VHH binders against Intracellular ribonuclease LX (RNALX). Designs and how they scored, part 17

Target 1, 213 residues: Intracellular ribonuclease LX (RNALX), of Solanum lycopersicum (Tomato) (Lycopersicon esculentum) (p80196)
Amino acid sequence: SQDFDFFYFVQQWPASYCDTRRSCCYPTTGKPDEDFSIHGLWPNYKDGKWPQNCDRESSLDESEFSDLISTMEKNWPSLACPSSDGLKFWSHEWLKHGTCSALNQHAYFQTALDFKTKSNLLQNLNNAGIKPRNGDYYGVESIKKAIEKGVGHTPFIECNVDSQGNHQLYQVYLCVDSSASKFIDCPIFPHGGKCGSKIEFPSFSTNDDHDEF
Short names: E, the ipSAE of ESMFold2; O, the ipSAE of OpenDDE; V2, 0.75 times the mean of E and O plus 0.25 times the DockQ between their complexes.

## First folded at step 10 (VHH; framework vhh_7zox_3)

Design w2 (from t9 with I111F; at its last look DockQ between E and O 0.76; V2 from the best seeds 0.77)
Fold by ESMFold2, look of step 10:
Structure w2 (fold): chain B 213 residues (1-213), chain A 122 residues (1-122)
Amino acid sequence: as target 1 above (213 residues)
Amino acid sequence: DVQLVESGGGLVQPGGSLRLSCVASGFTFSSYAMGWVRQAPGKGLEWVSYISSGGSTGYADSVKGRFAISRDNAKNTLYLQMNRLKPEDTAVYYCAKEYYGSWYTPDAFDFAGQGTQVTVSS
């Protein structure tokens, strides 16, 4: 169960988490920054199968990564209800996936934080003129190319559906080698429903959220 | 406290059929997507099928046309009808509740039960 082939490194777009028919709850620290946030770092086999829960006795121990907590609150928030400090979410990700990574808790969380910074997703999209704006649609291939230009590897784009029925950018998958040292080409992409050719990239700001200047 | 109790596994010959059941408690069953995940001996976990809260379904390519997922929200019960079974379907099958992510990925579902063994052998 420690013999996986690569990681999926998965980031999510908070506005797309929160604008579905099932609402979200902001973290106790408040509304997240308008940026991608970490979902997880998931050991995987190249045949599309995966390990999980590789050490059921390895409970999350906050003292092992206490220096990372403030950074994780910003970059790895839980949007689940009720509002929380994220420890439940991090415990789930550690127990299910982190215990299979061959990394200790501190290394596991630090590595994911480092890959978020290295991926630089929002800036790479911005460099291609792809910005979060309600009502704007972008080509899925343009989104992939913008990320590939900055990262050097083609991502997988996962979509979800907002409360109005529009397909939107939800999660971005990149692949990392089994030593957790660098991005690689994905040995296999996830299988699933199509995004369609054009999708929204929503912003948190709406007419319902606050007044415009 | 989420509980998922799988049943209906057993030994069956190739080409045979089997129906798995999963009784759920500890959450509002009708509000969540549900799914089946399996693990063959010595192999990793793999997604088998899902059914949304509204009844939309999806299947792994390896089982399309042979397996049918269904749910009975009044009984808090999930089903998997498995037809034309093959030796490669041999696995422990787990009933799984939506967590999040795409239904074909490791984080889409969590399971809590012991699973039910399906063995397809002549």
Scores: ipSAE 0.693, ipTM 0.877, lowest interface PAE 1.0, mean pLDDT 89
Fold by OpenDDE, look of step 10:
Structure w2 (fold): chain B 213 residues (1-213), chain A 122 residues (1-122)
Amino acid sequence: as target 1 above (213 residues)
Amino acid sequence: DVQLVESGGGLVQPGGSLRLSCVASGFTFSSYAMGWVRQAPGKGLEWVSYISSGGSTGYADSVKGRFAISRDNAKNTLYLQMNRLKPEDTAVYYCAKEYYGSWYTPDAFDFAGQGTQVTVSS
């Protein structure tokens, strides 16, 4: 059994993901809501290193978390191409990271869902007057403070760059203790994705179709 | 199926050099960003370097100025030139393929190879 120090709990902003140079494909379950979605819950070491694939024989078993599937489709979609229902994405997250969490499949996915609810990122931002809108820019520190006020801990903001060279709010990192019980201050933040002083918070309400060709 | 086969590792003295290679198959190599990750004995994984499909590169602070990542799309091969090697560079090095998300995260790369052992020791 590999020990780890904490979890990264990572949420992504779908609109920003789709504005990258990468292909974006809506899930087969439908266009995602204009809300943060879960990227992952990742065991990590305090030195920035991480464990992975701790049990290669523990394949994803949908029957273990069938009661969560509908919720996961809404809150944990994949925007990768080709379009999918999320199972492949969840399998990857489980095998690579979940197997190292000391949680069973149901607990792993439930935990992530619970922390999404607890973090309530979009509401926290809205409470601070930060709303998704194309062409609107916000201070990255304002975004951090808004989230910190709601969650009680400082987040890491990861930015992507759109086709015009503008930084966008792409992902929010929060840290969870190793027992998966509460948010904590992050011992360490990721190396990349540093944001400029002002970043766009794009809207996902556009009529653009991002379907697989 | 995606296959990544690493080679080029070995035993080298501090200050020495090695060049790692990775032959990829089972996917359109030129369309994906690639990277190297490593794992020292008893330690966790860490990313070392990445190269985008367009050729943009990044490096961990610990290897900047010493390591150089490159790719030959015609040969489906990824390279890592390692110069001025240090004992702390001792690890199994894995060739990694882009999967989902950004380049600097634990989830950025996926690998299934056996890796190649690099040992730096006097």
Scores: ipSAE 0.847, ipTM 0.927, lowest interface PAE 0.4, mean pLDDT 92
ESMFold2 (binder alone), look of step 10: mean pLDDT 82; pTM 0.834

Design w3 (from t9 with F109W; at its last look DockQ between E and O 0.78; V2 from the best seeds 0.75)
Fold by ESMFold2, look of step 10:
Structure w3 (fold): chain B 213 residues (1-213), chain A 122 residues (1-122)
Amino acid sequence: as target 1 above (213 residues)
Amino acid sequence: DVQLVESGGGLVQPGGSLRLSCVASGFTFSSYAMGWVRQAPGKGLEWVSYISSGGSTGYADSVKGRFAISRDNAKNTLYLQMNRLKPEDTAVYYCAKEYYGSWYTPDAWDIAGQGTQVTVSS
């Protein structure tokens, strides 16, 4: 299972994670930034199947990536309940996916952090006038086009549904070559999770949440 | 500790039926979506079916109309009724627990059991 074809690189929108009926828990480090965060970097086959758990004895070792932890707390937070410091989430992603990547722990996490920076998702959307705002709807094709303009490759957009039944931007999938060196066109897109033609891009609400867009 | 114990596999002729069971423990079964994933010999894993905590179901195109997922929350048990089985259904079938609620993605499901072998052959 070490012989895979590509990675999905997946980022999620925290507001869309948290505004469903399931809700969420903020990390012990606090409320996440209003930005995309890393979900994972997942080895995959061109036929849509995947490997996982390729070394069940390879436990997460903080000493291998201690220099990255502060950056990962910001860019790879867990929103699962109960609140945590992220180590359980990173351990899950490493054991399930990272052990199949042919990268050591430091390289695995650093690579995902680098691809988040390269993807520049929030800025690419903003350049197209697509900004997080409750009550506004955007065309899914416009979202894809904005990201493609900045990244050079067509993303897959996954939607979920908020507690009021509105479809919203949830996760963005980009593909990375098997050497973890660059974005590529996706050999295959995920099944399911597809959006309608127009969707929300929600913001985190606050008492002082004024819309100045 | 999440535990998932699959059973009910076996050898069956094409066109036959099997019913898989999965007994779950170590988490609040009724609060999570559950699913089945499978791995054919020499191949990667693929998603087969899900059932939400409220009973809503979904299926991969390759099994739709032939398989039926169900759950018994009182017994912490997940089922997969497999009808009109084909040689292409030959695989180890794993019971899966919802991870991040991304029902259709490769990372949607946690596997904890050894799986149960289903072999469809003449």
Scores: ipSAE 0.619, ipTM 0.856, lowest interface PAE 1.4, mean pLDDT 89
Fold by OpenDDE, look of step 10:
Structure w3 (fold): chain B 213 residues (1-213), chain A 122 residues (1-122)
Amino acid sequence: as target 1 above (213 residues)
Amino acid sequence: DVQLVESGGGLVQPGGSLRLSCVASGFTFSSYAMGWVRQAPGKGLEWVSYISSGGSTGYADSVKGRFAISRDNAKNTLYLQMNRLKPEDTAVYYCAKEYYGSWYTPDAWDIAGQGTQVTVSS
């Protein structure tokens, strides 16, 4: 068994994802809510390296977490094309990262869902007057502080660049201890995706629908 | 099925150079960003470099100025030119295909091949 030091818990902003140069497809389960969604829960080492595929024989078994599926569809959707119900995405997350977590499938997915609830990112931002709206820009430090106030730990903000060259709030990284019990200060932040001083927080509800052709 | 076959690794002295190749099949190569990740003995994986479908590139700080990623879409081949190699560059190097999300994240890259061993030693 491979040891790891902490988890990256990564949440994404769907509107920003869809404004990337890459294609965006709504899940077959429907258009996502205007809320952060889970990208993943990733075991990581304190030096920035990571383990993966720790058990290639541990295929995703829907029966192990069937009680979570409806919640996962809402909170952990895939925006990749082609459109999917999330199973392929979850399988990828499990096989690559979950197998290294020392958790079973149910615990792995439940843990991620719980931390999404605990982090309550959108509410934390709203409490600070930071609301999603196309054309509205916020200081990246203000965003960090708003999240820190709610979560108690400093997040890493990853930005994408839209077609006009504007930085957008794309992903929020939080760190979780190796026992998957609590948020912690991140020992190290990921490489890339550095934000400018001001970033857009786009509204997903006002965006055009993205469907697979 | 996605297939990635790495080659070009070997033993080299510090300061030396190697050129890695990766032949891809099973998908439309030109439509995807590609990357390199590496794993040193007893260590975790780390991202090395990416090249987008449009040709934009990125590098880990540890290899900037020394490594150059490129691609030949007509040959479905990804390359990594490694110059001024250091002992800390010793690792198995894997060709990777983008899967989901940001190109800077561990989750972004799928490894399908066996990798190629690069050993830098005096």
Scores: ipSAE 0.866, ipTM 0.936, lowest interface PAE 0.4, mean pLDDT 93
ESMFold2 (binder alone), look of step 10: mean pLDDT 86; pTM 0.869

Design w4 (from t9 with T105V; at its last look DockQ between E and O 0.59; V2 from the best seeds 0.69)
Fold by OpenDDE, look of step 10:
Structure w4 (fold): chain B 213 residues (1-213), chain A 122 residues (1-122)
Amino acid sequence: as target 1 above (213 residues)
Amino acid sequence: DVQLVESGGGLVQPGGSLRLSCVASGFTFSSYAMGWVRQAPGKGLEWVSYISSGGSTGYADSVKGRFAISRDNAKNTLYLQMNRLKPEDTAVYYCAKEYYGSWYVPDAFDIAGQGTQVTVSS
């Protein structure tokens, strides 16, 4: 196994995820909160390349992190269709990325949960007067600064595009050191998903139509 | 189960061309964005190209202007035309299916196949 340089810690905004041409489905565990959710914790190299599937024999074992499942359902849900309880999503994240992290399953998922709490993205944005509301637009730099003020490191903002061509706050990237101990400045940012100068921060309350029947 | 079977790799001299193919099964091919990723010896994976379900394309800077991605939905097949190949293009090339999230990130694609070896050497 190759040693990686850092983690991408990626959180997504559910309302933006659902407000695309892509279908979304609420988890079987219930409608997500109007808050950021975890997409993943991904080992990465400083040159932008990444390792994956470092141990294909290490299948997800719920017994290894049973104490975290309720928290994961709330904070790490899948919005993909068909609706699920998250296990398939977590299995994918573990097998593809977690196996490369040098962490066991419990530590891997706990680490991601801890960093979600530590980053406190929604509160950081609210502190700057940036609140989710349909039709409201904010400067992308203002969003970055609000997060940086709270986290202490500059985030990468990934945007998606709604049906009307508006850019939306979709995902926030933060970087974590290879020991999974602290946030760090990102050695490199991902390509793609470039945001315009102003982006929408949509409310999740209007996306009820995307629930699976 | 998702299956992706790559082919078309081989040994070629610098400046040469190859055309890779990927046959997909186990899902509605036309409904998903597809892409190519590659892994050089002793290196990590990197994104090469993508094509959306609607036909929009993107390329890594390192291959832009040299590679062309395309798809045939009727044949469930993805293609990668590689021209003006360089030694640094040497890698195992994998066909990738859209999974979760956006492109250009480690979690954007699923790799299901064994890949096809491309070697560019004089």
Scores: ipSAE 0.797, ipTM 0.902, lowest interface PAE 0.5, mean pLDDT 92
Fold by ESMFold2, look of step 10:
Structure w4 (fold): chain B 213 residues (1-213), chain A 122 residues (1-122)
Amino acid sequence: as target 1 above (213 residues)
Amino acid sequence: DVQLVESGGGLVQPGGSLRLSCVASGFTFSSYAMGWVRQAPGKGLEWVSYISSGGSTGYADSVKGRFAISRDNAKNTLYLQMNRLKPEDTAVYYCAKEYYGSWYVPDAFDIAGQGTQVTVSS
């Protein structure tokens, strides 16, 4: 059942999602905390290819993970418009990626929650003096080293651009072994998502509000 | 509902050219990054190219210099010009749309169409 080689474990910085030229909507539970949030846990092959939608009929069943929902609302919020309770986002991640993971729904979501806690990204960055601040720039290599010091493995950093065209820390990729038991060195990094040498780490609490356009 | 309709595939000899099209509907096409992914028989998905909403492009090393992605926002259409085709380009090609802020990493883009078969053989 473990015919893929590893997972990307992907976390997102909410401020960088919301300060672009595109719309952002807070979940019905309110504005997320200023912390990384889970995007997903994605089976991948070491040659750069990936599987998806491995069981198109395995619909999300809330009763399978109902004990996790409160924690997922905090740690796996959706910022997509319109505002929602996250079930559509979790359904997408399950159908596309989770069905390929060899984990059942509860194990899939619990594993991602556990890896978010273990990665401790915000604290690891803070320990290196890297804090969310509008207008400040950090070296991408310094960000990688801060995370590597805390996690033991080099991350991949994906950037996006804010509404002013500045590159910023957007998503962090860590790799997990195919049994979903531990972080590993990435066999291969994702394509795309260039950062340049210095990037913003924007504050969520001071410049990002709910908007439609 | 998001709809992506691929066309333009076919059988071509090595060294030949094809132009793929993807007509999009059900979303504001000009606001989203788009891309092409492909799947050879029995293999996983492989990214080919992306184009941002602002027109910035990226290519997999295996196709760089041979393929050209473009978009026509007025016609909600994505294109892939494929030149100097090789047998290893044989695959079903899918038009893909960014999902949930995957603006620059097309491996996370969503497929919604049936794809178009490209076969390169002598």
Scores: ipSAE 0.662, ipTM 0.869, lowest interface PAE 1.2, mean pLDDT 89
ESMFold2 (binder alone), look of step 10: mean pLDDT 83; pTM 0.847

Design w5 (from t9 with S56D; at its last look DockQ between E and O 0.85; V2 from the best seeds 0.79)
Fold by ESMFold2, look of step 10:
Structure w5 (fold): chain B 213 residues (1-213), chain A 122 residues (1-122)
Amino acid sequence: as target 1 above (213 residues)
Amino acid sequence: DVQLVESGGGLVQPGGSLRLSCVASGFTFSSYAMGWVRQAPGKGLEWVSYISSGGDTGYADSVKGRFAISRDNAKNTLYLQMNRLKPEDTAVYYCAKEYYGSWYTPDAFDIAGQGTQVTVSS
């Protein structure tokens, strides 16, 4: 059998990644869409511990997932500095987490892409009237309920702080069964990164349009 | 090439103390948060503590009040003072460098060394 109990499937909000004192760098492919993006798919144990680097010799092989690369550039960008094409980020996620997943490289990346689509986070929030908008605050419980209505399972919401110290929606955690087939209730939620009762949901692109067009 | 070299482990009795050291090279040490992660025999990894580039610290509940993390940026060295040690603290301890995100998750820190063994036994 598999030597872990479940996956965390983690998505991040790019505006909240970038709206900190550290800022960010866009991928070499350009500014990401205003949508959640994949952070990772992480094997975990139900006691809160985790495996990692389960096969240090299994280097990322682009030929194994070449058909996915354009989709991963859109849905799994790196916002770390300096700007990059994402291969280093995907290599890190594969070597650290994917090698422990019992999936081959193509299945690992395809599975994460499929769960992003299935979670439909931005649309589920929009259906509840929760939209990215600078200066507006939303109840954390309302965010959880909107996602739960669409996904069928309660998420964990992680916040960070913007450059002015305001708490904002940063990452969303959902749990996936150990066979990577479906969302499940999380056996354990992460600690830390907790939100207050209401938080910002910032817009990623606030003044990136041209004046005349 | 990031290098992290842990030392200071050993065999101690319950209630004893140890001080772990980690010498870092291959990156600008003062620019990154650093942390300690441990692995007991036959168990998964767990986060122990972090210290930000600015000196803010955090600890897992299991070690709060007993362990103290510190850093000396001039010497590129991370420390973990471990007091009132318990058999449950028996593990290989790894020095870890900030990678991404929140300190409580598997992706927060990367290890690069062989670790140092801490054994707490009567």
Scores: ipSAE 0.662, ipTM 0.867, lowest interface PAE 1.2, mean pLDDT 89
Fold by OpenDDE, look of step 10:
Structure w5 (fold): chain B 213 residues (1-213), chain A 122 residues (1-122)
Amino acid sequence: as target 1 above (213 residues)
Amino acid sequence: DVQLVESGGGLVQPGGSLRLSCVASGFTFSSYAMGWVRQAPGKGLEWVSYISSGGDTGYADSVKGRFAISRDNAKNTLYLQMNRLKPEDTAVYYCAKEYYGSWYTPDAFDIAGQGTQVTVSS
């Protein structure tokens, strides 16, 4: 039993993911909505280290969370190539991270879905006048404050770099207590993916030419 | 199936050097970013270094200036030159293949091998 200190709850912006040197593939279930999607719910230690693969024998069992699959397809898609229905991605997340969470499969995935809903990132940004649009740039601090206002805790913003050298809003990190009950202040943030002062919040609809089905 | 086989670990005194190697198979090595992660006894995993497919490199602050990551795509081999080793570098070192996301995150890389033990002690 590996005790951990908190969860990273990570959400990604699909348009930014696809606007990299890396190819992206839309899920077999269809093009994702222009909304944040779940990357993962990761147990972590306060020193920045993490546990993984805590039970290698606990394979993903779709029957354990069948009632969540439709919701997961919408909210937790994989943009990795080749295109998939998400099961491989979810299996990876479960085996690597979920097995260390002290939650069963259903609770693990449900928890992530619940926190996505609670965080309501896109709405929080929109409330602050921050909307996805190609060519529009926003202050990274403004983005952080908008999210903080909604969630009540300071997020970590991870940026990627597009082909033109512009920083883009790529992922948002929030922290959840070890009991998976509430958002908390992050004890520690990742050490990479630092953003410039202004970052692009790209629109997903314009990246269709670079995506594969 | 992805295979990563680490080697080069051992016992060294503080200030000593080691060179780790990782032989990769089961995938197009040159197309993927690779990295090293380590785990000290009773501790969690931590990132050590990464190298992109294009040759860009990154290092944890704790090893920056002391460790150097490199790759030989022709040999499907990843390297980690470790200089000025410290007792706190004692850990099992794992070769890692990129999976999803950036190298500095817990989810970015997959570990497939058994790792190689590095022990730094007087």
Scores: ipSAE 0.862, ipTM 0.935, lowest interface PAE 0.4, mean pLDDT 93
ESMFold2 (binder alone), look of step 10: mean pLDDT 83; pTM 0.842

Design w6 (at its last look DockQ between E and O 0.66; V2 from the best seeds 0.00; counts 0 for: pae E 2.5 > 2)
Fold by ESMFold2, look of step 10:
Structure w6 (fold): chain B 213 residues (1-213), chain A 122 residues (1-122)
Amino acid sequence: as target 1 above (213 residues)
Amino acid sequence: DVQLVESGGGLVQPGGSLRLSCVASGFTFSSYAMGWVRQAPGKGLEWVSYISSGGSTYYADSVKGRFAISRDNAKNTLYLQMNRLKPEDTAVYYCAKEYYGSSYPYDAFDIAGQGTQVTVSS
């Protein structure tokens, strides 16, 4: 008798986080690489409801996952303001979601890092000719098919809107079984974050300011 | 430092109305999206509604057309007008503050208050 049914594993595109009207703040380690980063690993029920904060007395203990911190700075950065070293973001993800996962802190963070590697999102998109480029648009169905080909399961795509009103690729949801061992088909997808048929996949750099003779 | 204080719950018969309030402090209220989530007895959390900092409103299918979210930025107060209440609306209702920019309230919204009980029963 498990307490939850599956996880959403959620990754975000940093350029799409940062080009909205709210902007962003880079981590104290600097501007992120042009790659997907982890948002979180979230226990869920198949009826669309969720648990959270399953141990209100828990606190993040850095000594439990100190070997992972450098990897998490690269793969799980915070873009929220003010700039930080990520510990507040990881504490939030642990307290809200990780305490409900039946994993200890090290296993929780390591599992998310492993699923990011296994999903291989940027390479799967690149293999289909889908690359970050300002001013270009890609079919949402083509993005889903590229990811499905590499992962074996259909993702949910969440879009947001840049400061000019353009819809863009923001977050990718994949589902993980309750034992945190493998990707599965999602029992239910989130409602919201709808995309049009074509969306941007922005880059941190503009095409114009990088072309020089 | 974030404080959210919910009020306005109570016992009401099916078809009745209630107006919930949430007074916020410890942050710049007008800069954040705000929302309502609820938890029925023995169930997980369920999102109800949210309102962006710019005033755009969103609702779960189960409450659309019956509930209306609003905000008063001058008073740091969020409201939920609940009409045509049903027994399945029985829950503790929590005010939630945007944490991380997402349209889905899962991780994007945080609860900080004790909530207010709504009971819909004959």
Scores: ipSAE 0.455, ipTM 0.779, lowest interface PAE 2.5, mean pLDDT 88
Fold by OpenDDE, look of step 10:
Structure w6 (fold): chain B 213 residues (1-213), chain A 122 residues (1-122)
Amino acid sequence: as target 1 above (213 residues)
Amino acid sequence: DVQLVESGGGLVQPGGSLRLSCVASGFTFSSYAMGWVRQAPGKGLEWVSYISSGGSTYYADSVKGRFAISRDNAKNTLYLQMNRLKPEDTAVYYCAKEYYGSSYPYDAFDIAGQGTQVTVSS
């Protein structure tokens, strides 16, 4: 086996997640804030391949990161149905990806939280005049530039498609070095939904019909 | 519990064909995107093919034109027809289920099965 080369740090836009033909279930802790949330921190190889499930016996242990749970509920929620408190989602991320990171559970989740704060995606977009609003569209390159200005590295933007066929800002990929210390230029960009030239940055305010508790 | 059982692997000569199957249980099969990933010895996992719940198909460049993914929702079964096989296709092939909602491949998928070995050798 080979050691991983870097992390993908992936954040998602909840409103875009919910604005699909799929069901969207708000966490049992409540409706998430209109902000980016963490999808995952994923070890990866520079050739595009990845490791996973490196220790199947390392089950999630809440006692190892109990001090982070409240923060994780706010910043790392699950929108999958049925509604949950996030533990199932975090368990999946840990077992699939975290076990390959060479970090313990606390360090793994703390690292992701730190990089969310450091990236400050919504603020970076707002600084460029890019604000979430239903019916408002922005250039994908403008979005990339706004994030690059704040983070210092070029992001990968993944789009999904709403019921009307419009592309939406769905996920933002950033790369982190293998020591989990800093953002880096991505050695390789991920595979994902390709964006058109203009994409919607939807607001959560009109997605209440997808709510399920 | 989600279960995925792969079958159809084996030893084949270069240029040969195989058809893999994956029988799914423990979830509403028709509601989820499904895919195939593979892992060669000493290498990481890579995506091979993806099919959405709506039937849209996607392929890695390395297999495009040679592999075909399909699904039978009535049988809860995913298929991968592999033609013109190459030694580079040698790997354990895993059936993958969409985990965290994505309309596109290479996002969040679960591999629950033991995989099936495909060996292409002269």
Scores: ipSAE 0.686, ipTM 0.859, lowest interface PAE 0.6, mean pLDDT 91
ESMFold2 (binder alone), look of step 10: mean pLDDT 84; pTM 0.853

